# Ledger of designs, part 16: VH-VL binders against q9h9l3

Target 1, 176 residues: q9h9l3
Amino acid sequence: PRKMVAIDCEMVGTGPKGHVSSLARCSIVNYNGDVLYDEYILPPCHIVDYRTRWSGIRKQHMVNATPFKIARGQILKILTGKIVVGHAIHNDFKALQYFHPKSLTRDTSHIPPLNRKADCPENATMSLKHLTKKLLNRDIQVGKSGHSSVEDAQATMELYKLVEVEWEEHLARNPP

## First folded at step 1 (VH-VL)

Design nb4 (framework fv_nivolumab)
Fold by ESMFold2-Fast, scan of step 1:
Structure nb4 (fold): chain C 176 residues (1-176), chain A 122 residues (1-122), chain B 107 residues (1-107)
Amino acid sequence: as target 1 above (176 residues)
Amino acid sequence: QVQLVESGGGVVQPGRSLRLDCKASGFTFSDYGMHWVRQAPGKGLEWVAVISYDGSNKYYADSVKGRFTISRDNSKNTLFLQMNSLRAEDTAVYYCARGPKYSSGWYGFDYWGQGTLVTVSS
Amino acid sequence: EIVLTQSPATLSLSPGERATLSCRASQSVDSYLAWYQQKPGQAPRLLIYDASNRATGIPARFSGSGSGTDFTLTISSLEPEDFAVYYCQQYDNWPLTFGQGTKVEIK
């Protein structure tokens, strides 16, 4: 069987007025929720806004962080050929400057059966926090010290597991 | 074994300059962030400056910002602290300390040098 | 900057006794706190990092606990070599700061 991992990235603001989202942390977990990768990543551009309330990234994390080019290589070696699960995962791939095949991508923000199970409109984009509370009865992203990308990746994998059988059958019959 | 050896300390008059060196051995120096920490006689520890493993990022305590410059030469396994416009309150033992290995979190200062005394007096 | 306040300033105990040292932060440092031991004429030695993790080679009698603003270093049974000055240090934010130290003295 194809290997499956879940990913969650944290971004900081770079570029004019900090409007560009640049990768500053990446966490990858396996099917069971074990951490395969969790590193702070140094953007190639000057950080204008750490966005600490959401990212959890602070200046001390960046001093000895892995440079973007090196981190990207490490991350892509883990992702290549695997089914990659994420929430609003296009943001993570954009920050990685990476294209992952749609046939191997699972985005828990765009899986209609998952929204149905949560009693949400199928075409709505629900937050990871909302779906995790509704379906797993678990609170994530609590407090004001920023999000844990490990916690988010673990929650994302558990959410996907709730619909995995149904969704994989659907994709087999209706390839993207 | 991991060793950090400071040198360059001495007695210097206020307003003058002094350069401290820290020679590293027993590990891959270019993989680690490095710090300078000082301790005035009979007082506690004060963090001074940090430099990333590749030298691209530097941060300073406000008390030394604009006067001190941290740098490194990875080909020589050596960390430097250039101290300009020295003041009496800069009198302290200066320690170099090993920071985190790149691609890992920050885990405190796991290795320290023996320290070198800098005395700023007229 | 984040101010760390250590208490007591001095702790007078005999070998075999338990030592409990406190470190309080002026604002939350989460778990980004380390403890160091320093003996006269020597460089500091890392004991604990991330509030509760023992550094390599540190004896089991040393333990750290706490999160947020309140942290404790415990030495379960003092050995003669444990009489030293202990410093806490936060790495939650720049600049990195240390507490003023607690001196553990032999009674």
Scores: ipSAE 0.006, ipTM 0.503, lowest interface PAE 13.3, mean pLDDT 87
Fold by OpenDDE, second read of step 2:
Structure nb4 (fold): chain C 176 residues (1-176), chain A 122 residues (1-122), chain B 107 residues (1-107)
Amino acid sequence: as target 1 above (176 residues)
Amino acid sequence: QVQLVESGGGVVQPGRSLRLDCKASGFTFSDYGMHWVRQAPGKGLEWVAVISYDGSNKYYADSVKGRFTISRDNSKNTLFLQMNSLRAEDTAVYYCARGPKYSSGWYGFDYWGQGTLVTVSS
Amino acid sequence: EIVLTQSPATLSLSPGERATLSCRASQSVDSYLAWYQQKPGQAPRLLIYDASNRATGIPARFSGSGSGTDFTLTISSLEPEDFAVYYCQQYDNWPLTFGQGTKVEIK
């Protein structure tokens, strides 16, 4: 139950119209919320849209950002063999161009008991912000400075802890 | 001083039920997950069940699933284990053990009770 | 489940001698491994957590090492009160599991 990390990534827009979501920051925390990884990442393609309002990424963050190839290697090294917790985590993995085993993945946006605990429809996709407020009585993603991937990763981990025992039991009975 | 005191053990026939209690003191009981661990006579340790700090989550070993129920009353600082459909192989000393705080990632057992003996015999 | 195999089953030594106990996991548990001591008629006592950290009040002669699948508990110089059964336990994944134990007995 402790071999677990939480991940949150911030993406910027690349490609001709900025519609391609490219990894620009990745934060990984352990079960206790300690930061294992937190780096700005330089996409291989030119950034067209920093999406700063949401991503929190600014041009200055890219000056000394870690090249994607190097960052990806570092991140994968951390994730390998771990249970990875995230919110809408498929987006993070997509940005990483990496697919973690489903059996080792925990997506807090698709955990019915978590939604139930928050008095939300079990099959609905609730935002991390909403769940965090409802269940942890904590405000995240406040202000106009954009998201903090560390904060989001920590919140995601704490949310999962609320239902960890029940959900792990469920998964044990119903392997993905 | 952290203390855990088990009670309720005894001799029962197969198929019968028994409830164990564990009284906790010396710490904020409601902050910690609690476990039951058992040890058959002359054998090793076997994890049995866990209950979260607020009782909202429970998990059981396959060997007791469907037969045992772990619960707690935080207002009384007491952990419970309801054992139904007891079998001979359930014969063991049953320990309650303190797990980590809710926000802790450590799943070892830092404090144990002295145990209570359950004997299932015809 | 993750199976922990301890060796040797029994270790016969004299006071003052060094004891080395092994715990091997069927798969990696990183450092999520604890060691317990149990004396006859007593509850287990936590010795080591996270593979190498001594629990509060544990004498310095006890040390843990290892990561992944291979772990070692070392007692640098056995005291008379150290003769007991020792268990390793993983908390990497559910269900929590223990090794079968190593008995350290007096020669």
Scores: ipSAE 0.000, ipTM 0.549, lowest interface PAE 12.4, mean pLDDT 92

Design nb5 (framework fv_nivolumab)
Fold by ESMFold2-Fast, scan of step 1:
Structure nb5 (fold): chain C 176 residues (1-176), chain A 122 residues (1-122), chain B 107 residues (1-107)
Amino acid sequence: as target 1 above (176 residues)
Amino acid sequence: QVQLVESGGGVVQPGRSLRLDCKASGFTFSDYGMHWVRQAPGKGLEWVAVISYDGSNKYYADSVKGRFTISRDNSKNTLFLQMNSLRAEDTAVYYCAKDHYDFWSGYTLDYWGQGTLVTVSS
Amino acid sequence: EIVLTQSPATLSLSPGERATLSCRASQSVDSYLAWYQQKPGQAPRLLIYDASNRATGIPARFSGSGSGTDFTLTISSLEPEDFAVYYCQQYDNWPLTFGQGTKVEIK
C-alpha cells in the first residue's frame, strides 16, 4: 500500500516588503503522528520579516538551520510516492517549489465531509484551529509566540483519519 | 554519461521464471526512483513497475501484480525485475528507465536503457 | 486508470512541414504529462515534461502545450530524423500510462 504522511510548513517573509513567503521550517509526521522530519530551514534570500507571531521563527533558529536546497532534497525524498496530507497544502508545496500529484494529495481544508462533521458549510475553507477544536476537542496554536508545525501536522493527520475511509472511497469513484 | 544496461532476457516457457538486471552508471543511483517499462513486438509502451530511491516504496501495473517483483541494490547500482509465472502476453522488450532528476516532475523517465527481449513461448 | 488517447494514429508529412500531435486524458492530469520519441529499434527518448518543458538537449523545434485533459506536441519544421513514433505519458496517478502512439511518417 502507499504510505501516508502529514506535513506542515512555516514561512518567513522575503523579497520586497517581506511579500514573498519562503520556507523556514518543515515538520512531517507519519500515520501514527510520529515525527519523521522537523528542521528549521535557511532561505536562500534575505529574511525581511520573520512573521514570528505566526511562524514562531526567530533569528536564533536560523543560526544552525539547514540550507533550503539541502532541506528541500531531504523533504522531497520523504514525500515522493506517498499520500501527503496537509491543511491548505498548496501553500506548503509552493514554498517547497514542488508539484505533488493531485491523486496523492489530501487537503483537509477542502474535504466536504470533514466540514460537515464540524457543522460547517461543506464548501467553506475552515482553519485548522477551528476544525481541530470542533472535531478533536483540542486547542492548537495557543499563545502569541507562533505556531508549532509539529502540532499542526499531527492535528492534520488526526483530522484526516476521521474521514479517511469515506474520502478514499469518494476519490476512487471520483478521481481528482 | 548516464548509461542503463539491461540483461537477462531470453526465451522461456510459460509458467517459468526469469530475472532481469539493469546496471546503472553516470549518476548517483541511490538518489533516483527506477522503472521498468515494456513493449510487445509492434505495440506501444506499457509501464510495469517502479521502485523508490531507497527501495521502501514499490508500485506495479495490475497485469503483473503478484507475479513480478521489483528490487534494487544501491551498493551495486543495479535494478532487478523478478518475473514469475510468465505468460505469452509478457513477451516484450523490457526497458529500464531512470526517474526524473530532483523529484520535481515525479515519474517522468529521462533516461532509458537499450532494452532486453523476453520471449515467452512453448 | 487514466486512459490517454492520441490522435491522429498516423501523420503523413514531408520534411519542412509542421506536425501537430494531440493527446487527450480521460481525466485531468494537471500538467503532469510527458512526450517521448521512439525510432525503430531504439529506446524511447524524453522530449517534453510537465506538459511544456523541453528535456535537456531537445531542439527548439519541439514544443508542448496544454493542461488538464488536452495536450499538444508541435514540431515546427520536420527534420528527416523526426520521422518516428511519439508517445504521451501521464504521471498524475498510478499506474503510469502511455498513449497508444502517433506515427509521423514520410508522405
Scores: ipSAE 0.006, ipTM 0.498, lowest interface PAE 13.4, mean pLDDT 87
Fold by OpenDDE, second read of step 2:
Structure nb5 (fold): chain C 176 residues (1-176), chain A 122 residues (1-122), chain B 107 residues (1-107)
Amino acid sequence: as target 1 above (176 residues)
Amino acid sequence: QVQLVESGGGVVQPGRSLRLDCKASGFTFSDYGMHWVRQAPGKGLEWVAVISYDGSNKYYADSVKGRFTISRDNSKNTLFLQMNSLRAEDTAVYYCAKDHYDFWSGYTLDYWGQGTLVTVSS
Amino acid sequence: EIVLTQSPATLSLSPGERATLSCRASQSVDSYLAWYQQKPGQAPRLLIYDASNRATGIPARFSGSGSGTDFTLTISSLEPEDFAVYYCQQYDNWPLTFGQGTKVEIK
């Protein structure tokens, strides 16, 4: 079977008024939750808004951050050929400026059986925090210091594992 | 103007090796993934391999995996394809192609060379 | 691998006519589908990417449509230079694969 990894990225604001989401941290974990990658990343453009309350990113994190181009190469090396699990993962891929094969992508924000298991509407987009609390009885993204991308990636993987068998069978019969 | 020029093609016997070169110009070579695609005479296109912008990542078609090696020298704006253990079915025009997107891959090919013919025959 | 099947194998038309080329995938490729044009003795040229986006410099008479498993390339009015072989290509999964091609030839 193909190896599986989970990814979570944190973005900062660049461009006019900081409305452009630029990659500033990326965490990747394997099926067991072991960290394969966790780096702060320096965007190619000036950071206008660190979005610290959500991203957890501070200016000090950028001092020795890995340049985007280098980080992107490192990340893509890890992702290539893998089943990549994420939550609202289109945002991560957008920030990475990368198109992962759709058939190898798993977005926990769009898995009806996962929502059903959490007693949520199947067609609703639920937050990672909510699903993690409901299904794993774990609190993530607590406090005001921003998200932990490692924690979020691990939670995402654990959530997916709850519905992996069912969902993979579904996908086999109904390719995305 | 983007230009890709392949070289190194020729006639070889089965089991032999051959290296293809692709010289790139007209764009920042080191910013893009590069591909090899081949086309057997009178046949369609077959993707062969891709290499990331910095050469750190490579991916191959199963038909050539273990036999072919893609590489690049960004200081020379050159893409390479080392072909070992050549087979008759490897006979084709080999194209180098620029990836559509920066750095790694958009998995589409926006510019192609004119190709170089590799003929594997006894 | 994902198999792309193009139809028809050959399309014989006259200049000015509408050309409709089909590409069917063995499984869904979402919109990760591209079209290429190849003239005799020349390298392929990218026409369409992401199913419906024209590449830079591609005339408006070329258009792509479709999603999932069924895709169409349309040439609204054939020009003499449009007679060539056309290939579809998917990038939904590894390995990248091409259709077998459709030859658009002059009637």
Scores: ipSAE 0.000, ipTM 0.557, lowest interface PAE 12.3, mean pLDDT 91

Design nb6 (framework fv_nivolumab)
Fold by ESMFold2-Fast, scan of step 1:
Structure nb6 (fold): chain C 176 residues (1-176), chain A 123 residues (1-123), chain B 107 residues (1-107)
Amino acid sequence: as target 1 above (176 residues)
Amino acid sequence: QVQLVESGGGVVQPGRSLRLDCKASGFTFSDYGMHWVRQAPGKGLEWVAVISYDGSNKYYADSVKGRFTISRDNSKNTLFLQMNSLRAEDTAVYYCARAQYSGSYRPDAFDIWGQGTLVTVSS
Amino acid sequence: EIVLTQSPATLSLSPGERATLSCRASQSVDSYLAWYQQKPGQAPRLLIYDASNRATGIPARFSGSGSGTDFTLTISSLEPEDFAVYYCQQYDNWPLTFGQGTKVEIK
């Protein structure tokens, strides 16, 4: 049996005018929602824009943050060989500079049965906040101080569990 | 600075085609879902189409379904709207808009808008 | 589709006065509602998202409230630059829809 985890990352702006998204926090939870990893991460490049409204990251969080190279090694050890669940997960993998096998990747923003259960068009990309409210009756990403990657990773795992049996069967018949 | 710049608008006869481009700069384009929103002269805002961050998912308003195609080229930081079989009621200023981004998810409020490009369909 | 009805269609007020704008949804949109300001010849500007959160750079005189079907945008004391058209927008369900707009004009 292959183990499953859910991931959510927060990014800050680096590079010219802060347009490059660089990893600044990563949270990973197991199948039951227990936290396996949650660290602030120091990008190797100068931070131009903290994007605090969305990321929840402030300069104070960087003081004792784990350097990117070390954090990346720790994170990849957790992800390797596991089924990894995320929402718009390519953004997380891009920030990690990591290519996870498509056969072991589950993106809750691209699972048609999940949208169907939420009474949304199967081909639409729905936000994690919307799906969580419709299907789990829970409000996440509340307020103006930024989002919790732990909360988002937990919600993402719970959403996947709603369609897990159906979707795993589909993937077995229709490999990516 | 974060900005979106539209181009490709103009005057065209009914039944013809136009392609609109929207060039993004100042942010990581491939991290965001992108939308087209239009506004007929003197009227309100009407949502037209959406495309996911990676281009794999698209959705359209019923009024344009089957005639318009949204696409993107993340290597060029450019969003496209291919408009076929144009009708007089498609006359509008077309805005490209960025949906808000937060980690691995995006709420659908539009935090960045282009200046718009006018499309006039006249017989 | 979810229909958003804004009222009143027009508010004629003087600088310094309080403006209260309403947006009603034909069915619940929870808190997935945004407010935009648009001036003639300009693109819309995001003011409020998730019913009550002010967008970055938006002055404190703008506030949003409500949930479900009934939403309000309040401008506590109108400045000259606040005379514009205001739109509400829901993102609870597809297709995304906007209200018809409320014009706030100088008396």
Scores: ipSAE 0.000, ipTM 0.501, lowest interface PAE 13.3, mean pLDDT 87
Fold by OpenDDE, second read of step 2:
Structure nb6 (fold): chain C 176 residues (1-176), chain A 123 residues (1-123), chain B 107 residues (1-107)
Amino acid sequence: as target 1 above (176 residues)
Amino acid sequence: QVQLVESGGGVVQPGRSLRLDCKASGFTFSDYGMHWVRQAPGKGLEWVAVISYDGSNKYYADSVKGRFTISRDNSKNTLFLQMNSLRAEDTAVYYCARAQYSGSYRPDAFDIWGQGTLVTVSS
Amino acid sequence: EIVLTQSPATLSLSPGERATLSCRASQSVDSYLAWYQQKPGQAPRLLIYDASNRATGIPARFSGSGSGTDFTLTISSLEPEDFAVYYCQQYDNWPLTFGQGTKVEIK
């Protein structure tokens, strides 16, 4: 079987009004939650909004941040060929300017059995924070320092593991 | 059963062209990066080229760059190697190989190999 | 390119003996190193990937170790079918490169 990793990215705002989401941190963990990658990343464009309260990114983190092109190469080296698990993962891939094969992608924000297990509507998009609390009895994204992408990636992996067997069987019967 | 089967090898004169095919079966071909690796008679292994799972990215060894073209047809589960301007030093058994964990850009090891097809370039 | 140097060039041993093969990289390849076995007239077969993981179906007598620049393939007790040429390969960076091979031959 293919290796599985979970990814979570933090984005900052670039562009004229900071509306462009640019990759500023990326964390990748393996099936066991071990950190494979965790780097601050320097966007190619000027940062207008650090979005610190959510991203946890501050100006000081960008001083020695890995340039985007280099980071992208490092990240793709890890992701390529693996099953990649994420929450609302399309945002991460967009920020990475990378398209992972759909057959190898798992989005915990779009897994009906996961929502069902959490007593949530199957067709609703639930937050990672809510699902993690409900299903793992763990609080993430707590405090005023912003999100921890490592923590979020780990939570995402743990959530997926709860429905992995069922969902993988479903996907096998219904290939994307 | 997962397997790769090369074809198209033969004897050709220097300067000529030859196309190799590699038929994949037993796995989702479109999910994997594919490689060509060659081995001159009595020599070691030499990486030749790679193509990403969707064909969007390709890399070549310097020894074949500009002369060889790697491509794929995922609808036919087939990998190709177009070899132009062939030289005597291109004489080798050519293997197609599946990258174990690669999709688009990742270098990787090769977990599945074809049986190889012999290309002989001689005047 | 990253150059892989294998040693020894030839290893002459008897069945039942321990075989130790070395692969040294010109620069660090982390753990992105594989080992292959090739018998005469056959395609290479993946033995070890990521420096120390046995590929599917590979007997336990085969083991890989090392990281960075120095790697070792060990065959704990040679079986008659183990006499072959062994190659290391790095996949840390393009271009992919192989060692020149070590021939394990029967004494």
Scores: ipSAE 0.000, ipTM 0.569, lowest interface PAE 11.7, mean pLDDT 92

Design nb7 (framework fv_nivolumab)
Fold by OpenDDE, second read of step 2:
Structure nb7 (fold): chain C 176 residues (1-176), chain A 122 residues (1-122), chain B 107 residues (1-107)
Amino acid sequence: as target 1 above (176 residues)
Amino acid sequence: QVQLVESGGGVVQPGRSLRLDCKASGFTFSDYGMHWVRQAPGKGLEWVAVISYDGSNKYYADSVKGRFTISRDNSKNTLFLQMNSLRAEDTAVYYCAKSTWGYSGYDYFDYWGQGTLVTVSS
Amino acid sequence: EIVLTQSPATLSLSPGERATLSCRASQSVDSYLAWYQQKPGQAPRLLIYDASNRATGIPARFSGSGSGTDFTLTISSLEPEDFAVYYCQQYDNWPLTFGQGTKVEIK
C-alpha cells in the first residue's frame, strides 16, 4: 500500500479585509502519528488578520516563518505520491495552491461510514472536534489559544484509521 | 486520447545546443507535471528532468544539471528541453513523459511520446 | 541514488510459459515502484504502478507484487506480443531511477 499521511493547515487572513485565506502553518503526520512536517509559513502577502483564536497564529510566529514558496515545495515533496488524509482538506489544498489527485485524497469530513460510526447523519458535515470526541473520546481544539495543527492532523489520521478498511474497499469499487 | 509528440532531434556536434519540443494533447496539460526521459542506443532508460504543472519547480539529473533546461508553455500545450554543451554521452532518444501529479515529484509515467533522436557526434 | 537491479538480464521463454521478472532496490522504496514494457522501436508503456496496480488497458496476465526492496513482475502466460524489454522504476526519492531492464525473448 501507498504511504499515508495526514495534513492540517492553519490559515491567516490576507488581502482586502483579510478575507483571503493564506497558509501560515502546516503539519503533516505519518500513519503512526509521527510528525513529518510542522512549520510556520510566511504568506506572500501582508497578513491582515491572524485569526489567532482559531489558527493559533501570532505575529511572533511569522518572524522566522518559512517563506510560502519554500514551504510549499517542502510540503508538496512530502505529499507527492501519498494518500493524503485531511478534514475538509479542500481548504488545505487551496491554501497550498496544490493539485493532489482525488484518488489519493481522503477527506474525513466526507466519509459516511465515519459519520455513521459517530451516530451522525451520513451526509452531514461534522467537525473534526466533534468526531474526535465522539469516536476517540478525546478533546481537541480546547482553550483560547487556537488550534494545534499537529493535534488536528493526528486526530484526523486516527479517525480515518477507524474506517480505513471499509472506505478503501468502497473507493476501490467506486473510484472517484 | 493522450498524445505526446516530440520534435527537434537531430545530429549535432559536441558543444552545440539543441532544443526539443513536446506537443501534448488529449488532457489538461497545465494540470500535470512533465518529464524528459532518455534512452541511449541499445541502453536502458534514464530520467532527465521534470517540471511542475505551473513551471514553478524543476529537477534535473546530475548528468545534465547546469547544461539542460526544462520549460513549458501551457498556453501552447508544449514542453521544452533546451540542451546546451552537448556531449557524446547525451546521444539518445528523448521521450517526454506525463506525470500523474501536478507538482511533479515522485512520479511514474502513465503516457510517453514516441521519442526524438538526438545524436551528438564529431 | 536508489539503484534498481533487474534479473535476469535475459529471459528466454516460449509462448504460453510463465515469466517471472525481478527488480531489487538498493533501499526500500515501499510501494513506489512501476513497471514498463518496451518493444523494439517503440516508447515504453506503463504496465504496473504502485508495485501491484495494473494500468488501464493492461491485460490481466500481467501482475506486480512486492514491497520495500524486492519486486516481481509476472506474466502468467506469455503471448507473442509480450516479448519485449521490461523496466522497473522507483519514484520514492530523487532522482527517479530505472532498472537496467530485462529482455524477454522467444526461445
Scores: ipSAE 0.016, ipTM 0.572, lowest interface PAE 9.7, mean pLDDT 92
Fold by ESMFold2-Fast, scan of step 1:
Parts: C-alpha cells; sequence; structure tokens
Structure nb7 (fold): chain C 176 residues (1-176), chain A 122 residues (1-122), chain B 107 residues (1-107)
C-alpha cells in the first residue's frame, strides 16, 4: 500500500490587475489528519491582491514566509511517491508548477461515488464546503477571515476515506 | 552560462532503437525537471516527455508511450531518451528543454539545446 | 487535450511594419501561455511567458496580451532579425501543447 496525503493551497493575485494566481500558503495532512506541512509562502512576484476573503492571507503573513523556490522543494519532497488527495487539485498542482502522476492523484471534485452519496449528480462538480456539510455534517470555510487550508485538507482526506475502498477497487480495474 | 547539448542522433531503420543524451551545465541540474520536445522536418513543435528532478516521476506523449523511456543521471548532469521501436513518423529534431522552477511539469521552457536530428528511414 | 490554433499561417510583411499574431485555445488556459521565436536551423527562443511578461533580453517591440482563450503577440515594428516562425504554448493543462506556428516572412 502506498502512503496517502491530502493537500490544500491558498493563492494570492500577482501580475497585471492581480489576475495571476500565485502560491501563498500550503497545508498537507496525513491519512489520520495530522499536519505534515503548513507554511506561508512568499511569491517571487509583487502581490497585487491578497484575496483575503478566500485565502485568509494578509501582509503580516508574508514577513517571515518561506520563499517560493524553497517551499516548493519541501512540498514536492513530501508529495513524491505518495497518493495525493485534493479538491479541484489541478489548481494546486498548477500553483506548484508540478506534474503528479495521474495514477497517484485523487480529486474529490471528480469522484462519482462521492457525489452519489451526497445525492448530487455523479458527473457534477460540487464545492468542498457542500460535500463536507452533506456527508460529514461539518461547516467549513465560515466567516469573512478567509479559509483555513489545514481545515480544507483535513475535510478532503475525510471525504476521500468515505469512498476509498470502492474507488481504489474501481481504479485497479480501470487504470488511468 | 546555462547550456544544454544534445547528442546521439543519426539515421536508423524502422523498428530499431536509438539513445539520445543531453549534457547540462551552468545550473544545478538536480533541482530542475527536464523535457524532450521534437520537431519533424518543416513541421511544428511536439512535446514528448518529462522527468522530475529526482527521476521518480515520468510522463510521455501518447504518440511515444510504451516505446520511449526518459531517464537522467544527476551525478553526470545528463538527461537521456531511449527510443525503441522507431517509426518513420519519429523522424524529427529532438530538443532537450529546461523547466523554470525547481522540479516542474506545468511550465514553459527558458532554455533549449540546439537539437539533434533523428532520421528513421529504410 | 487543449488545441491551440494560430492565425494567420503566414504573414508577409516589410521591415518597419507592425505584426499581429493570434493564438486561440479550445478551452480556457487562464494566463498560462508562452510565445517562442524560431529561426531556420535554430532552437526555439522564449519571448513571452504568462501571456504578457517579456523574457530576459527580449526587446520592447515584442508584447503579449490576452487571457482565457484569445491571445495576441504583437511586434510593433519589424526588424530584419524578426522574420521567423512563432509558436504559442499552453501550460494550464496536461499534456503540454503548442500551436502549429505562424511564419512571418519578408514580402
Amino acid sequence: as target 1 above (176 residues)
Amino acid sequence: QVQLVESGGGVVQPGRSLRLDCKASGFTFSDYGMHWVRQAPGKGLEWVAVISYDGSNKYYADSVKGRFTISRDNSKNTLFLQMNSLRAEDTAVYYCAKSTWGYSGYDYFDYWGQGTLVTVSS
Amino acid sequence: EIVLTQSPATLSLSPGERATLSCRASQSVDSYLAWYQQKPGQAPRLLIYDASNRATGIPARFSGSGSGTDFTLTISSLEPEDFAVYYCQQYDNWPLTFGQGTKVEIK
């Protein structure tokens, strides 16, 4: 059995008009929900828009943040060779500028059995907040102070565990 | 100065094998992902394969999957492409190309080698 | 896979003229698009990354714009050295793909 982790990243706006999404925080948890990594990350470009309502990131978090290149190395060292679980995980991998093997990637926004358990159409893309409320009876991403990437990563792992046996068997029969 | 130098190209018959090398200098090779990109004579660019900084992750274009193998030797600053079961449509100039941020897959290429020509003909 | 369509296929112009090259993506690539220049017998050279950022050493006459599905490379006043083939490339989604190229040639 391969080891499994869950990841959630927060991005800030850089580039013209803040349209570019740059990595500014990353949280990684293990199978049991214990935190393996949680750091604020300093983008190499000027931050135009902190997107604080969603990211939870403020200028004060950047003062001692880990530079992007160093943080990226640390993160990829944790992810390499493991099954990585995320929600809309393509966005996280894009911010990390990283290709994770499809066979070791699990995206809780695209698992038909998970949607079925939530009484949602199997091929619909549901938000992490909705699935967590429906299946775990827990409210996440509450308030105006921004999201907790630790909370999101923990919820994502718990959601995956609800369908893990069924989905791993499906993937063994239908390899990506 | 960053340099990438390809070698190993030549003329080969269909069904045979060829190995390409790419020697890197001027940067910490073991910190970066590396790619192979090819270009058929008179045609456009086609991405072929990528390898992570430590060699643990490899991806291939569908057109070469199962026939080509990408590898690297960080102690020698060298990238390799082992090409098996070569077909006429594999005829191209093969470039090695560097990722911009340590490791990497979703990226553009800041440095390219000058390329090495592979001709598959009978 | 995301398909990139470049237009026109060939652009015939004289030195001093403005060149405008288009790249259309089959679905959104946000701003994750790069442009390369390739001269005969040479490797491609990075010009623009993240849709609008000039790479190191690239002259100010080169500019990129656009987001989503519609992108443009502009050369404000063609120099003799600018007659080449230009390729766009997306890095938003897997696999990495290139456009088919636009050849800028002397009239």
Scores: ipSAE 0.007, ipTM 0.527, lowest interface PAE 11.6, mean pLDDT 88

